# VH-VL binders against NAD kinase (nadK): the designs that were tried, part 103

Target 1, 268 residues: NAD kinase (nadK), of Syntrophomonas wolfei subsp. wolfei (q0aze0)
Amino acid sequence: MKIILVNNRFKENTEKKAQEIAGQLSALNVEVIIDNGLDEPYAGTVDFIMVLGGDGTMLRAARRYGQRAIPVLGVNMGTVGFLSNIEINELAEYLPLILREEYSLEARMMLEVAVFQQQSLLTRVFCLNELLLRSNSPRMLSFALEISGQKLEPYRGDGLIVSTTTGSTAYSLSAGGPIADPQLDAFIVTPVASHIINKRPLVVSPEREISLHLLEEREAIIGIDGQIKMDFGAENRVLIKRAPHPLLMVNLKAKPFFTSIDRSLQRQ

## First folded at step 9 (VH-VL)

Design M45 (from M1 with heavy chain P102E; framework fv_oberotatug)
Fold by ESMFold2-Fast, scan of step 9:
Structure M45 (fold): chain C 268 residues (1-268), chain A 124 residues (1-124), chain B 107 residues (1-107)
Amino acid sequence: as target 1 above (268 residues)
Amino acid sequence: EVQLVESGGGLVKPGGSLRLSCAASGFTFSNAWMSWVRQAPGKGLEWVGRIKSKIDGGTTDYAAPVQGRFTISRDDSKNTLYLQMNSLKTEDTAVYYCTTHERYSGYFLAFDIWGQGTLVTVSS
Amino acid sequence: DVQMTQSPSSLSASVGDRVTITCRASQSISRWLSWYQQRPGKAPNLLIYKASNLESGVPSRFSGSGSGTDFTLTISTLQPEDFATYYCQQSYDKPWTFGQGTKVEIK
């Protein structure tokens, strides 16, 4: 059995714990590849991915490995979040179940983001939470949104978020978007500080294609999961689709989404 | 209303075949791991086999006494679980229960929802 | 296979009694053990999962304890509806196996 262990190199205790776990797994004849985020993603075949850290580490793992249809387990290292299933002090107890594949999988949709310059593809990236289009200057953006070829009235404001249902509790929530059941597949399209008061969040079929482009030359950026940033100008177009494969998240124990979010909202 | 209802039991001769059905309602069947558990008259419970949800690989596992003779399958469009029993032996005489490994009841390794059972009698 | 042995096979008790049923695994199973109740003519009912966790809707008079090879189900104050057969079940390794059952009978 071959496992990728994803961790954050910049946290001393996390790095030491990752090495300790790698040693334990090797003693059980499990081959371990450590991914601390600094090098290229491991290109070989693997059976399982174990993410040691918070939601940010899981988002990075999802972008690097989410399209490979490999089970991904989030192991919480002390940071509160939504994307982990077990705590680090529970790992020893659950390890035999991991090795025997006695776990449930939860499919989480991902976005495929393609950025074009005129008709030429510049880059293609995947993400778990959202794409953000935002002004990079004090000037508001004027931009066009098309949904499956349907051209909406122009948007004017600071930007737009196109989110997965998993991302509904991330930036989209802060911008006024709805909380969505992560078991649903849907795009949530949430305006950021729109100067047109009638522009509401939209919930659309994951089969639809969403296209964005600027109507005036402005300084803008595209943000991916809050971790990747790209310049976006009037010569650019972005196309957003449901990614070919969902992220396969491992559940070793029940994780009650609705009671967790309800408690989180009451503790403000 | 959460329910599992077994059907298809009856009298069958040794060496014969029988197919049991389990109709599920009131929960998301397609997400559930399902097992068959049997109980011989006046005896204890015996796990027969399990099928995982399609998202978890749809794999099956069987207890040694039935391996190679019994096949578990599911039809998520009909919310129905099946047990195909071939080469039946008198030792297979039992009430057959279908049961879920429902995650929202705590841990998916426990059998939390049970049907009422269907009796299979293997006798000449 | 992991073999589960319950003790006693049967017991007689009165309403209000404290009842203790034990379950022993042939090898260490950590805490991967569940307890079930089966009333006469009925399907089994989950009481306790992962050795000590009470299933939703189950009365608090039921409790479980143990780890490794030795496990206990306790009914603190027996009620009329508790006269039933009780089974332990390990989920550590396949095939998943049950104890032979403990019948709790009216004294």
Scores: ipSAE 0.510, ipTM 0.748, lowest interface PAE 2.0, mean pLDDT 89

Design M46 (from M1 with heavy chain R103K; framework fv_oberotatug)
Fold by ESMFold2-Fast, scan of step 9:
Structure M46 (fold): chain C 268 residues (1-268), chain A 124 residues (1-124), chain B 107 residues (1-107)
Amino acid sequence: as target 1 above (268 residues)
Amino acid sequence: EVQLVESGGGLVKPGGSLRLSCAASGFTFSNAWMSWVRQAPGKGLEWVGRIKSKIDGGTTDYAAPVQGRFTISRDDSKNTLYLQMNSLKTEDTAVYYCTTHPKYSGYFLAFDIWGQGTLVTVSS
Amino acid sequence: DVQMTQSPSSLSASVGDRVTITCRASQSISRWLSWYQQRPGKAPNLLIYKASNLESGVPSRFSGSGSGTDFTLTISTLQPEDFATYYCQQSYDKPWTFGQGTKVEIK
């Protein structure tokens, strides 16, 4: 059995813990690859991915490995979050279950984001939470949104978020989007500070294709999961689709979504 | 109300076959892992086998005494679990219980809901 | 296979007694052990999971403890409805195995 351990390179305790866990797994005849984010993703076949850290580390793991249909377990390193299933101090107890495949899987949709410049593909990335189009200056954007070839009335404002249901509790929530059951597959399209008062969040089929482009040259950026940033101008177009594979999240214990989000919102 | 109801038990001769059914209600059957556990008259409990939900791969596992003779299957459209028993032996005489694995804590390693059981008697 | 041995096989007790049942695994099973109660003529019901966690709806007089190879089920003040057979079950490794049972009888 081969396992990738994904950790946050900027946290000393996660590096030490990854080495400790790798030693424990090696003693059980498990081959371990450590991914601290510095190198390219491991290209070989693996059986399981263990993410050591918070939601940010899980988002990075999802972008690097989420399309490979490999079980991914989030192990919390002391911060609260929505994407981890067990705590680090529980890991030793749950290891036998992991190795015997005694766990359930939860499929979480991902976005496929393709950015073009005048018909040329510049980049293609996958993400778990959202794509954000935003102004990078005090000026509002004027932009076009198309959903499966249907051209909506132009948008004016600070930007737009296209989110998965998993991402409904991330940036989309802060921008006024709905909280969605992550077991549903849907795009949530949430305007950011729209100048047009009646522009509402949209919930659309994940089979739809969403495209965005600027109607006027402005200083703008595309943000992916709050971690990747790229410049976006009037010569650019972005195409958003449901990714070919969902992220397969491992459940070793129940994590009740609705009571967790309700508690989180009351304590903000 | 969460309920499991077994049926299909009865008297059968050695070498015969029986198919047991377990009708589930009150929960999302398609998401549940299900097991069969048997109990010979006056004896203790013995795990027979398990089937995972289709979402988790739908795989089956069996205890050695029944491997190759018994088959567990499920019909999620009917909320029903099955146990096909072939080449029955007198040692298979038991009350057969349909059981679910718990959803809380996600650990799936105990049997939290049980049916009333159905008696299978293998005798000449 | 992991073998589960319960002690005693049977015991006699009176209402109000403290009852202790022991379960021993043939190898370390961490805390992957559950306890069940079976009343005469009835299906088993889950009492304790993962060695020490009380199942919802089970009276607080029941408690479980232990890890590794040695486990204990305690009934702090025996009630009339507690006269039953009790089983431990390991879920550490397949095949999943039960103890032989401990019958708690009226004295």
Scores: ipSAE 0.586, ipTM 0.794, lowest interface PAE 1.7, mean pLDDT 89

Design M47 (from M1 with heavy chain R103H; framework fv_oberotatug)
Fold by ESMFold2-Fast, scan of step 9:
Structure M47 (fold): chain C 268 residues (1-268), chain A 124 residues (1-124), chain B 107 residues (1-107)
Amino acid sequence: as target 1 above (268 residues)
Amino acid sequence: EVQLVESGGGLVKPGGSLRLSCAASGFTFSNAWMSWVRQAPGKGLEWVGRIKSKIDGGTTDYAAPVQGRFTISRDDSKNTLYLQMNSLKTEDTAVYYCTTHPHYSGYFLAFDIWGQGTLVTVSS
Amino acid sequence: DVQMTQSPSSLSASVGDRVTITCRASQSISRWLSWYQQRPGKAPNLLIYKASNLESGVPSRFSGSGSGTDFTLTISTLQPEDFATYYCQQSYDKPWTFGQGTKVEIK
């Protein structure tokens, strides 16, 4: 059995803990690859991915490995997030179950984001939470949104978020989007500070294709999961689709989504 | 609300075959891992085998006494679990229970919900 | 296979008594152990999972403890409905195995 350990090298004691866990796994005849984000994703075959950290580390793991149909377990190293299933102090107890595949899988949809310059593909990335289109200057954007060939009236404002249901509790929530059950597959399209009063969040089928482009020359960015930033201008177009494969998240115990989000909202 | 109802038990001769069914209601059957557990008259509980949900690989596992003779399958469209029993032996005589792993409670490996059982008697 | 041995095989008790049942695994199973109650003529019902966690709807007089190889189920004040057979079950390694059962009988 081969396991990738994904960690955040900038967290105090995280790399030391990853090495300790790698040693424990090696003693059980498990081959371990450590991915601290510095290098390209591991290209070989693996049986399981263990993410040591918070939601940010899980988002990185999902972008790097989420399309490979490999089970991914979130192990929380500190504050509780939405994407971890067990705490680090529980890992030793659950490890035998992990090695014997005594766990349930939950499919979480992902976005496929393709950015074009004219007719040329510049980049294709996958993400678990959202794509953000946002102005990178004080000027608001004017942009076009097209859903499955249907052209909507122009948008004016700070930007737009196209989110998965998993991402409904991330930036989309902050921008006024709905909280969605992550078991459902849907795109959530949430305007960011729209100048047009009646522009509302949309919930659309994940089978639809979403296209965005600027209607005026402005400096803008495309943000992916709050971690990747790309310049976006009037010569660019972005196409958003449901990714070919969902992220397969490992459940070793229940994590009650609705009570967790309810408590989080009360603490705000 | 949540219930499991076994059927198909009865008297069968050694070497014969029998198929048990377990009708599930009140929960999302397609997400559940299901097991068969048997109990010989006056004896304790014995795990027979398990089938995982399709998303978890749909794999089956069996106890040694039934491997090669019994097959567990599921029909998610009918919310039904099956146990196909072949080459039956007198020691297979037992009440057969279907049971769930507690998917909604999120702790796995305990048998949360049980049916009432169906009696299988293997004798001449 | 992991063998589960319960003690005692049977005991006689009165309503209000404290009852203790033990379960021993042939090898370390961490805390991957559940306890079940089976009333005469009925299907088993889950009482305790992962050694010490009380199943929803189960009275607080039931408690579990232990780890590794030695486990205990305790009924703090026995009630009439508690006269039943109790089984431990390990879920550490397949095949899942049950103890032989402990019959709690009225005195």
Scores: ipSAE 0.590, ipTM 0.808, lowest interface PAE 1.9, mean pLDDT 89

Design M48 (from M1 with heavy chain R103Y; framework fv_oberotatug)
Fold by ESMFold2-Fast, scan of step 9:
Structure M48 (fold): chain C 268 residues (1-268), chain A 124 residues (1-124), chain B 107 residues (1-107)
Amino acid sequence: as target 1 above (268 residues)
Amino acid sequence: EVQLVESGGGLVKPGGSLRLSCAASGFTFSNAWMSWVRQAPGKGLEWVGRIKSKIDGGTTDYAAPVQGRFTISRDDSKNTLYLQMNSLKTEDTAVYYCTTHPYYSGYFLAFDIWGQGTLVTVSS
Amino acid sequence: DVQMTQSPSSLSASVGDRVTITCRASQSISRWLSWYQQRPGKAPNLLIYKASNLESGVPSRFSGSGSGTDFTLTISTLQPEDFATYYCQQSYDKPWTFGQGTKVEIK
């Protein structure tokens, strides 16, 4: 059995904890690959991915490995989050179940994001939460939104978020989007500080294609899961689709979504 | 209401075959791991085998006494679990229960919902 | 295989009594143990999972404890409907195995 351990090298003690866990797994005849974010994603076959950290580390793991149909377990290191299933102090108890594949899987949709310059593909990335289009200056953007070839009236404001249902509790929530059951597959399209008073968040079928381009030359960026940033100009177009494969999240114990979000909202 | 209903039990001679069915209702059957557990007359419980949901791989596991003779399958479109029993022995005489741990309960390792059972008698 | 041994095989008790049933695993199973109740002529019902977690709808007089190899089911104040056979079951490793059962009978 081969396991990737994903950790955040910039957090105190996570590198040491990853090495400790790798040693424990090696003693059980498990081959371990450590991914601390320095190198390219591991290209070989693996049986399981264990993410040590918070939601940010899970988002990186999903972007790097989410399309491979490999089980991914979130192990919380001490901060609360929505994407972890067990705590680090529970890992020893659950390890035998992990190694014997005694766990259920929860499928979470992902976005496929393709950025073009005219007709040329510049990059293709996958993400678990959202794509953000935003102004990189004090000036508002003017941009076009198309849904499955249907052209909407132009948007004018600070930007737009295209989110998965998993991402409904991330930046989309902060911008006024709805909370969505992550068991549903849908795009959530949430305006950021729209000048047009009646521009509302949209909930759109995951079978649709969403495209965005600027109507005026402005300094803008696109952000992916709050971790990747790219310049976006009037010569660029972005195409957003449901990714071919969902992220397969490991469920070793109940973690009710609605009670978790309810508690989180009462504290904000 | 979550419910499991077994059928197909009866009297069969040694070496014979029998197919049991378990009809599920009140939960999302396609997400559930399903097992068969049997109980010989006046004896305790014995796990027979299980089948995982398709999302979890759809794999089957069997207890040693039935390995190679029994086959578990499922039809998610009909919300039905099956146990195909071949080369039956007198030692297979038991009440057969289907049981599940639905995903919503968060523990797939306990047998939380049980049918009423169906009696299989293997005798000559 | 993990062998599960219950003690006692049977006991006699009166309504209102505190009843304790024990279960021993042949090797450490952490907390991966469930308890079931089977009334005469009925299917088993889950009472406790993961050693100490009470299943929804099960009366609070039932409790479970233990880890490793030694586990206990306690009924704090026995009621008439509690006269039944009780089984422990390990969820640590396949094949899943049950104890031989403990029959709780009227004194």
Scores: ipSAE 0.473, ipTM 0.756, lowest interface PAE 3.0, mean pLDDT 88

Design M49 (from M1 with heavy chain Y104F; framework fv_oberotatug)
Fold by ESMFold2-Fast, scan of step 9:
Structure M49 (fold): chain C 268 residues (1-268), chain A 124 residues (1-124), chain B 107 residues (1-107)
Amino acid sequence: as target 1 above (268 residues)
Amino acid sequence: EVQLVESGGGLVKPGGSLRLSCAASGFTFSNAWMSWVRQAPGKGLEWVGRIKSKIDGGTTDYAAPVQGRFTISRDDSKNTLYLQMNSLKTEDTAVYYCTTHPRFSGYFLAFDIWGQGTLVTVSS
Amino acid sequence: DVQMTQSPSSLSASVGDRVTITCRASQSISRWLSWYQQRPGKAPNLLIYKASNLESGVPSRFSGSGSGTDFTLTISTLQPEDFATYYCQQSYDKPWTFGQGTKVEIK
């Protein structure tokens, strides 16, 4: 059995713990590949991916490996998040179940994001939470949103979020989007500080194709899962669709999503 | 109402075959791992085998006494679980229970919903 | 295979009594143990999973404890509906195995 351990090299404790876990797995005849974000994603075949850290580390793992249809387990390192299933102090107890494949899988939709300059593809990335289009200056944006060839009236404001249901509790929530059951597949389209009073969040079929481009010369940024940022100008177009494969998340125990989010909102 | 209803039990001769069915209602059957557990008259419980949901690979596992003779299958469109029993032996005489594993908690490996059982008698 | 042994095989008790049933595994199974109740002529019901977690809808008088090889099911204040046979089951390794059962009878 071959396992990728994904960790954050810039968190001292996570790198040390990753080495410790790698040693424990190696002693059980499990081959371990450590991915700390520095190198290209491991290109070989693997059986399982274990993510050590918080939601940010899981988002990176999903972007790098989520399209390979490999089970991914989030292991929390002390800070509670929405994408982890077990705590690090529970790992030893659950490890026999992991090695015997005694777990269930939950499919989480992902976005496929393609950014063009004129007619040329600049980049193609996948993400678990959202794409954010936002102004990078004090001036608001004017931009066009097209859903499956249907052109909406122009948007004016600070930006727009196109989110998965998993991403409904991330930036989309802060912008006034709905909290969605992450087991549903849908795009959530949430305006950021729109100056057009009737622009409301939209919930659309995951089979829809969404495109965005600027209608005026403005400084703007495309953000992916809050981790990748790229300049976006009037010469650019972004195309968003459902990724070919969902992220396969490992469930070793129930995670009470709705009670967890309810408690988080009360503490805000 | 969550319900599992077994059927297909009866009297059969050694070496014979029998197919049991388990009709599920009141929950999302396609997401459930399902098992068969049997109980010989006046004896304790014995796990027979399990089938995982299709999303979890749809794999099957069997206890040694039935391996190679019994086959578990499912039809998610009909919400039905099956146990095909071949080369039956007198020691296979038991009440056969259909049971489900919750998909959603640390008790994936427990049996939370049980049918009423169906009696299989293998007479020599 | 992991073998499960229960003790006692039977016990007599009165309503209101504290009842303790033990289960021993032939090898360490961590906390991967469940307890079931089977009333006469009925299918089994899940009481406890992962050694100490009470199943939804099960009365709080039932509790489980233990880890490794030794496990205990306790009924703090026995009720008339608790006269039944109780089974432990390990889910650590396949094949999943049950104890032989403990019958709780009216004194």
Scores: ipSAE 0.573, ipTM 0.794, lowest interface PAE 2.0, mean pLDDT 89

Design M5 (from M1 with heavy chain N31D; framework fv_oberotatug)
Fold by ESMFold2-Fast, scan of step 9:
Structure M5 (fold): chain C 268 residues (1-268), chain A 124 residues (1-124), chain B 107 residues (1-107)
Amino acid sequence: as target 1 above (268 residues)
Amino acid sequence: EVQLVESGGGLVKPGGSLRLSCAASGFTFSDAWMSWVRQAPGKGLEWVGRIKSKIDGGTTDYAAPVQGRFTISRDDSKNTLYLQMNSLKTEDTAVYYCTTHPRYSGYFLAFDIWGQGTLVTVSS
Amino acid sequence: DVQMTQSPSSLSASVGDRVTITCRASQSISRWLSWYQQRPGKAPNLLIYKASNLESGVPSRFSGSGSGTDFTLTISTLQPEDFATYYCQQSYDKPWTFGQGTKVEIK
């Protein structure tokens, strides 16, 4: 059995814990590859991915490995999050179940984001939460949104978020988007500080394609899962569609989404 | 009301075949891992085999005494679990229970819901 | 295979008694153990999962403890409906195996 351990090298305790866990797994005849984000993703065959950290580390793991149909387990290192299933102090107890494949899988949709310069593809990336188009200056953006060939009236404001249902509790929530059941597949399109009255968040079929481009030259950026940043100008276009494969998340214990989010919203 | 109802048991000769059914209601059957557990008259419980939900791979596992003779399958559109029993032996005489593991309850390796059982008698 | 041995095989008790049943695994199984109750002519009913977690709807007089190889089921104040056979079951490794059962009978 071959396992990738994904950690956050910028958190010292996480790197040391990853080395400790790697040693424990090696003693059980498990081959371990450590991915701290510095190198290219491991290209070989892998049976399981264990993410040590918070939601940010899980987002990175999803971008690097989410399209490969490999089970991914989030192990929380002490910070509350939505994407982890067990705590680090529970790992020893659940490890026999992991090695014997005694766990449930939950499919989470991902976005495929393709950025073009005129007719040329610049980059293609996958993400679990969202794409954010945002102004990088005090000036508002003017931009066009097209959904499966249908051209909407122009947008004017600070930007737009195109989110998965998993991402409904991230940036989209802050911008006024709905809370969505992560087991549903849908795009959530949420305006950021729109200056056009009656621009509302949209919930769109995951079978549709969404495209964005600027109508005026402005300083803008594209953000992916809050971790990748790219300059975006009037010569650029972005195309968003549902990724070919969902992320396969491992459940070793129940995580009640609706009760958790309800309590979070009531407290603050 | 959550329930499992077994059917298909009866008297069969050694070497014969029999198919058991288990009808599920009151829960999302397609999410559940399902097992068959048997109990010989006056004896204890013995696990026969398990089938996972389709999203978890739909794989099957069997206890050694039945491997190669019994096949577990499911029809999620009918909320029904099956046990196809071939090459039956007198040692297979037992009450057969279908049981479920809740997929997301955190105790999916415990048998939380049980049917009332169906008796299979293998005798000449 | 992991072998499960229960002690005692049977016991006689009166309503109001404290009853203790033990279960021993042939190798360490962490906390991957469940307890079941079976009344005569009825299907088994889950009481305890993962060694010490009480199943929903099960009376609080039932409790479980233990880890590794030694496990205990306790009934703090025996009621008339508790006269039954009790089984432990390990979920650590396949094939999943049950103890031979402990019959709790009326004195």
Scores: ipSAE 0.567, ipTM 0.790, lowest interface PAE 2.0, mean pLDDT 89

Design M50 (from M1 with heavy chain Y104W; framework fv_oberotatug)
Fold by ESMFold2-Fast, scan of step 9:
Structure M50 (fold): chain C 268 residues (1-268), chain A 124 residues (1-124), chain B 107 residues (1-107)
Amino acid sequence: as target 1 above (268 residues)
Amino acid sequence: EVQLVESGGGLVKPGGSLRLSCAASGFTFSNAWMSWVRQAPGKGLEWVGRIKSKIDGGTTDYAAPVQGRFTISRDDSKNTLYLQMNSLKTEDTAVYYCTTHPRWSGYFLAFDIWGQGTLVTVSS
Amino acid sequence: DVQMTQSPSSLSASVGDRVTITCRASQSISRWLSWYQQRPGKAPNLLIYKASNLESGVPSRFSGSGSGTDFTLTISTLQPEDFATYYCQQSYDKPWTFGQGTKVEIK
């Protein structure tokens, strides 16, 4: 059995903890690869991915490995979040279940984001929460949204979010989008500070293609999961689709979504 | 209302076959791991086997006494679990319970919801 | 296989009594143990999971404790509906195995 341990080396003492866990796994005849985020993703075959950290570390793991149909377990290191299943102090107790494959899987849709310059593909990335198009200056954007070839009336405002259902509780929520059951597959399209009063959030079939481009030259950026930032100008176009594979999240404990979000909204 | 209802039990001769069904309602059956547990008259509980949900691999596991003779399957479109019992022996006589720990609930390794059982009698 | 042995096989008690039932595993199972209640003529009912966690809807008079090889189910103040057979079950390794049962009878 081969496991990738994903951690964030910049967080104090997480590298030492990852090495301790790797030693424990090696003693159980498990081959371990440590991914601290600075190198290229491991290219070989693996059986399981263990993410040591908060939601941010899970988002990075999902971008790097989420399309490989490999079970991914989030192990929380301290910060409250939605994407971890167990706490670090519970890992020793659950490890035998992990090694015997006594766990359930939850599929979470991902986005495939392709950014073009003119007719040329610049980059293709995957993400778990959302793509954010936003102005990078005090000037509002004017941009076109197209859904499966259907051209909507132009948007004017600070930007737009295209979110998965998992991302419904992230930036989309802050911009006025709905809370969605992450077991549903859908795009949530939420305007950011629209100047046009009738631009409402849209819930769209995951089978559709969404495209965005600027109608006027402005300083704008594309943000991916709040972690990747790319310049976006009038010569650029972005195409968003449901990714070919969902992220397969490991459940060792029930984490009821609705009671968790209800508690999160009421507590500080 | 969450329910499991077993059917298909009855009297059969040694060497015969029976197919048991378990109709599920009130939850998302396709997400649930399902097991069969049996109880011989006046005796204790014995796990027979388990089938995982299709997303978790759809794999089956069996207790040694039934391995090679019994097959567990599921039809998610009908919300139904099956137990195909072949080469039946007198020691297979028992009430057969359909049970689950649905993925929405707290601890997936415990049997938290049970049907009322169906009696299988293997006698000459 | 992990063998589960319960003690006692039966006991007699009165309403209001404190009842304890023990369960021993043939090897360490951490806390991967559940307790079930079976009333006469009925299907089993989950009481306790993961050694000490009370299932929703189960009265607080039921409690579980233990880890490794030795486990205990306690009923602090026995009620008339508690006269039943109780089973422990390990979920550490397949095949999943039950204890032989403990029958709690009216004194």
Scores: ipSAE 0.550, ipTM 0.771, lowest interface PAE 1.8, mean pLDDT 89

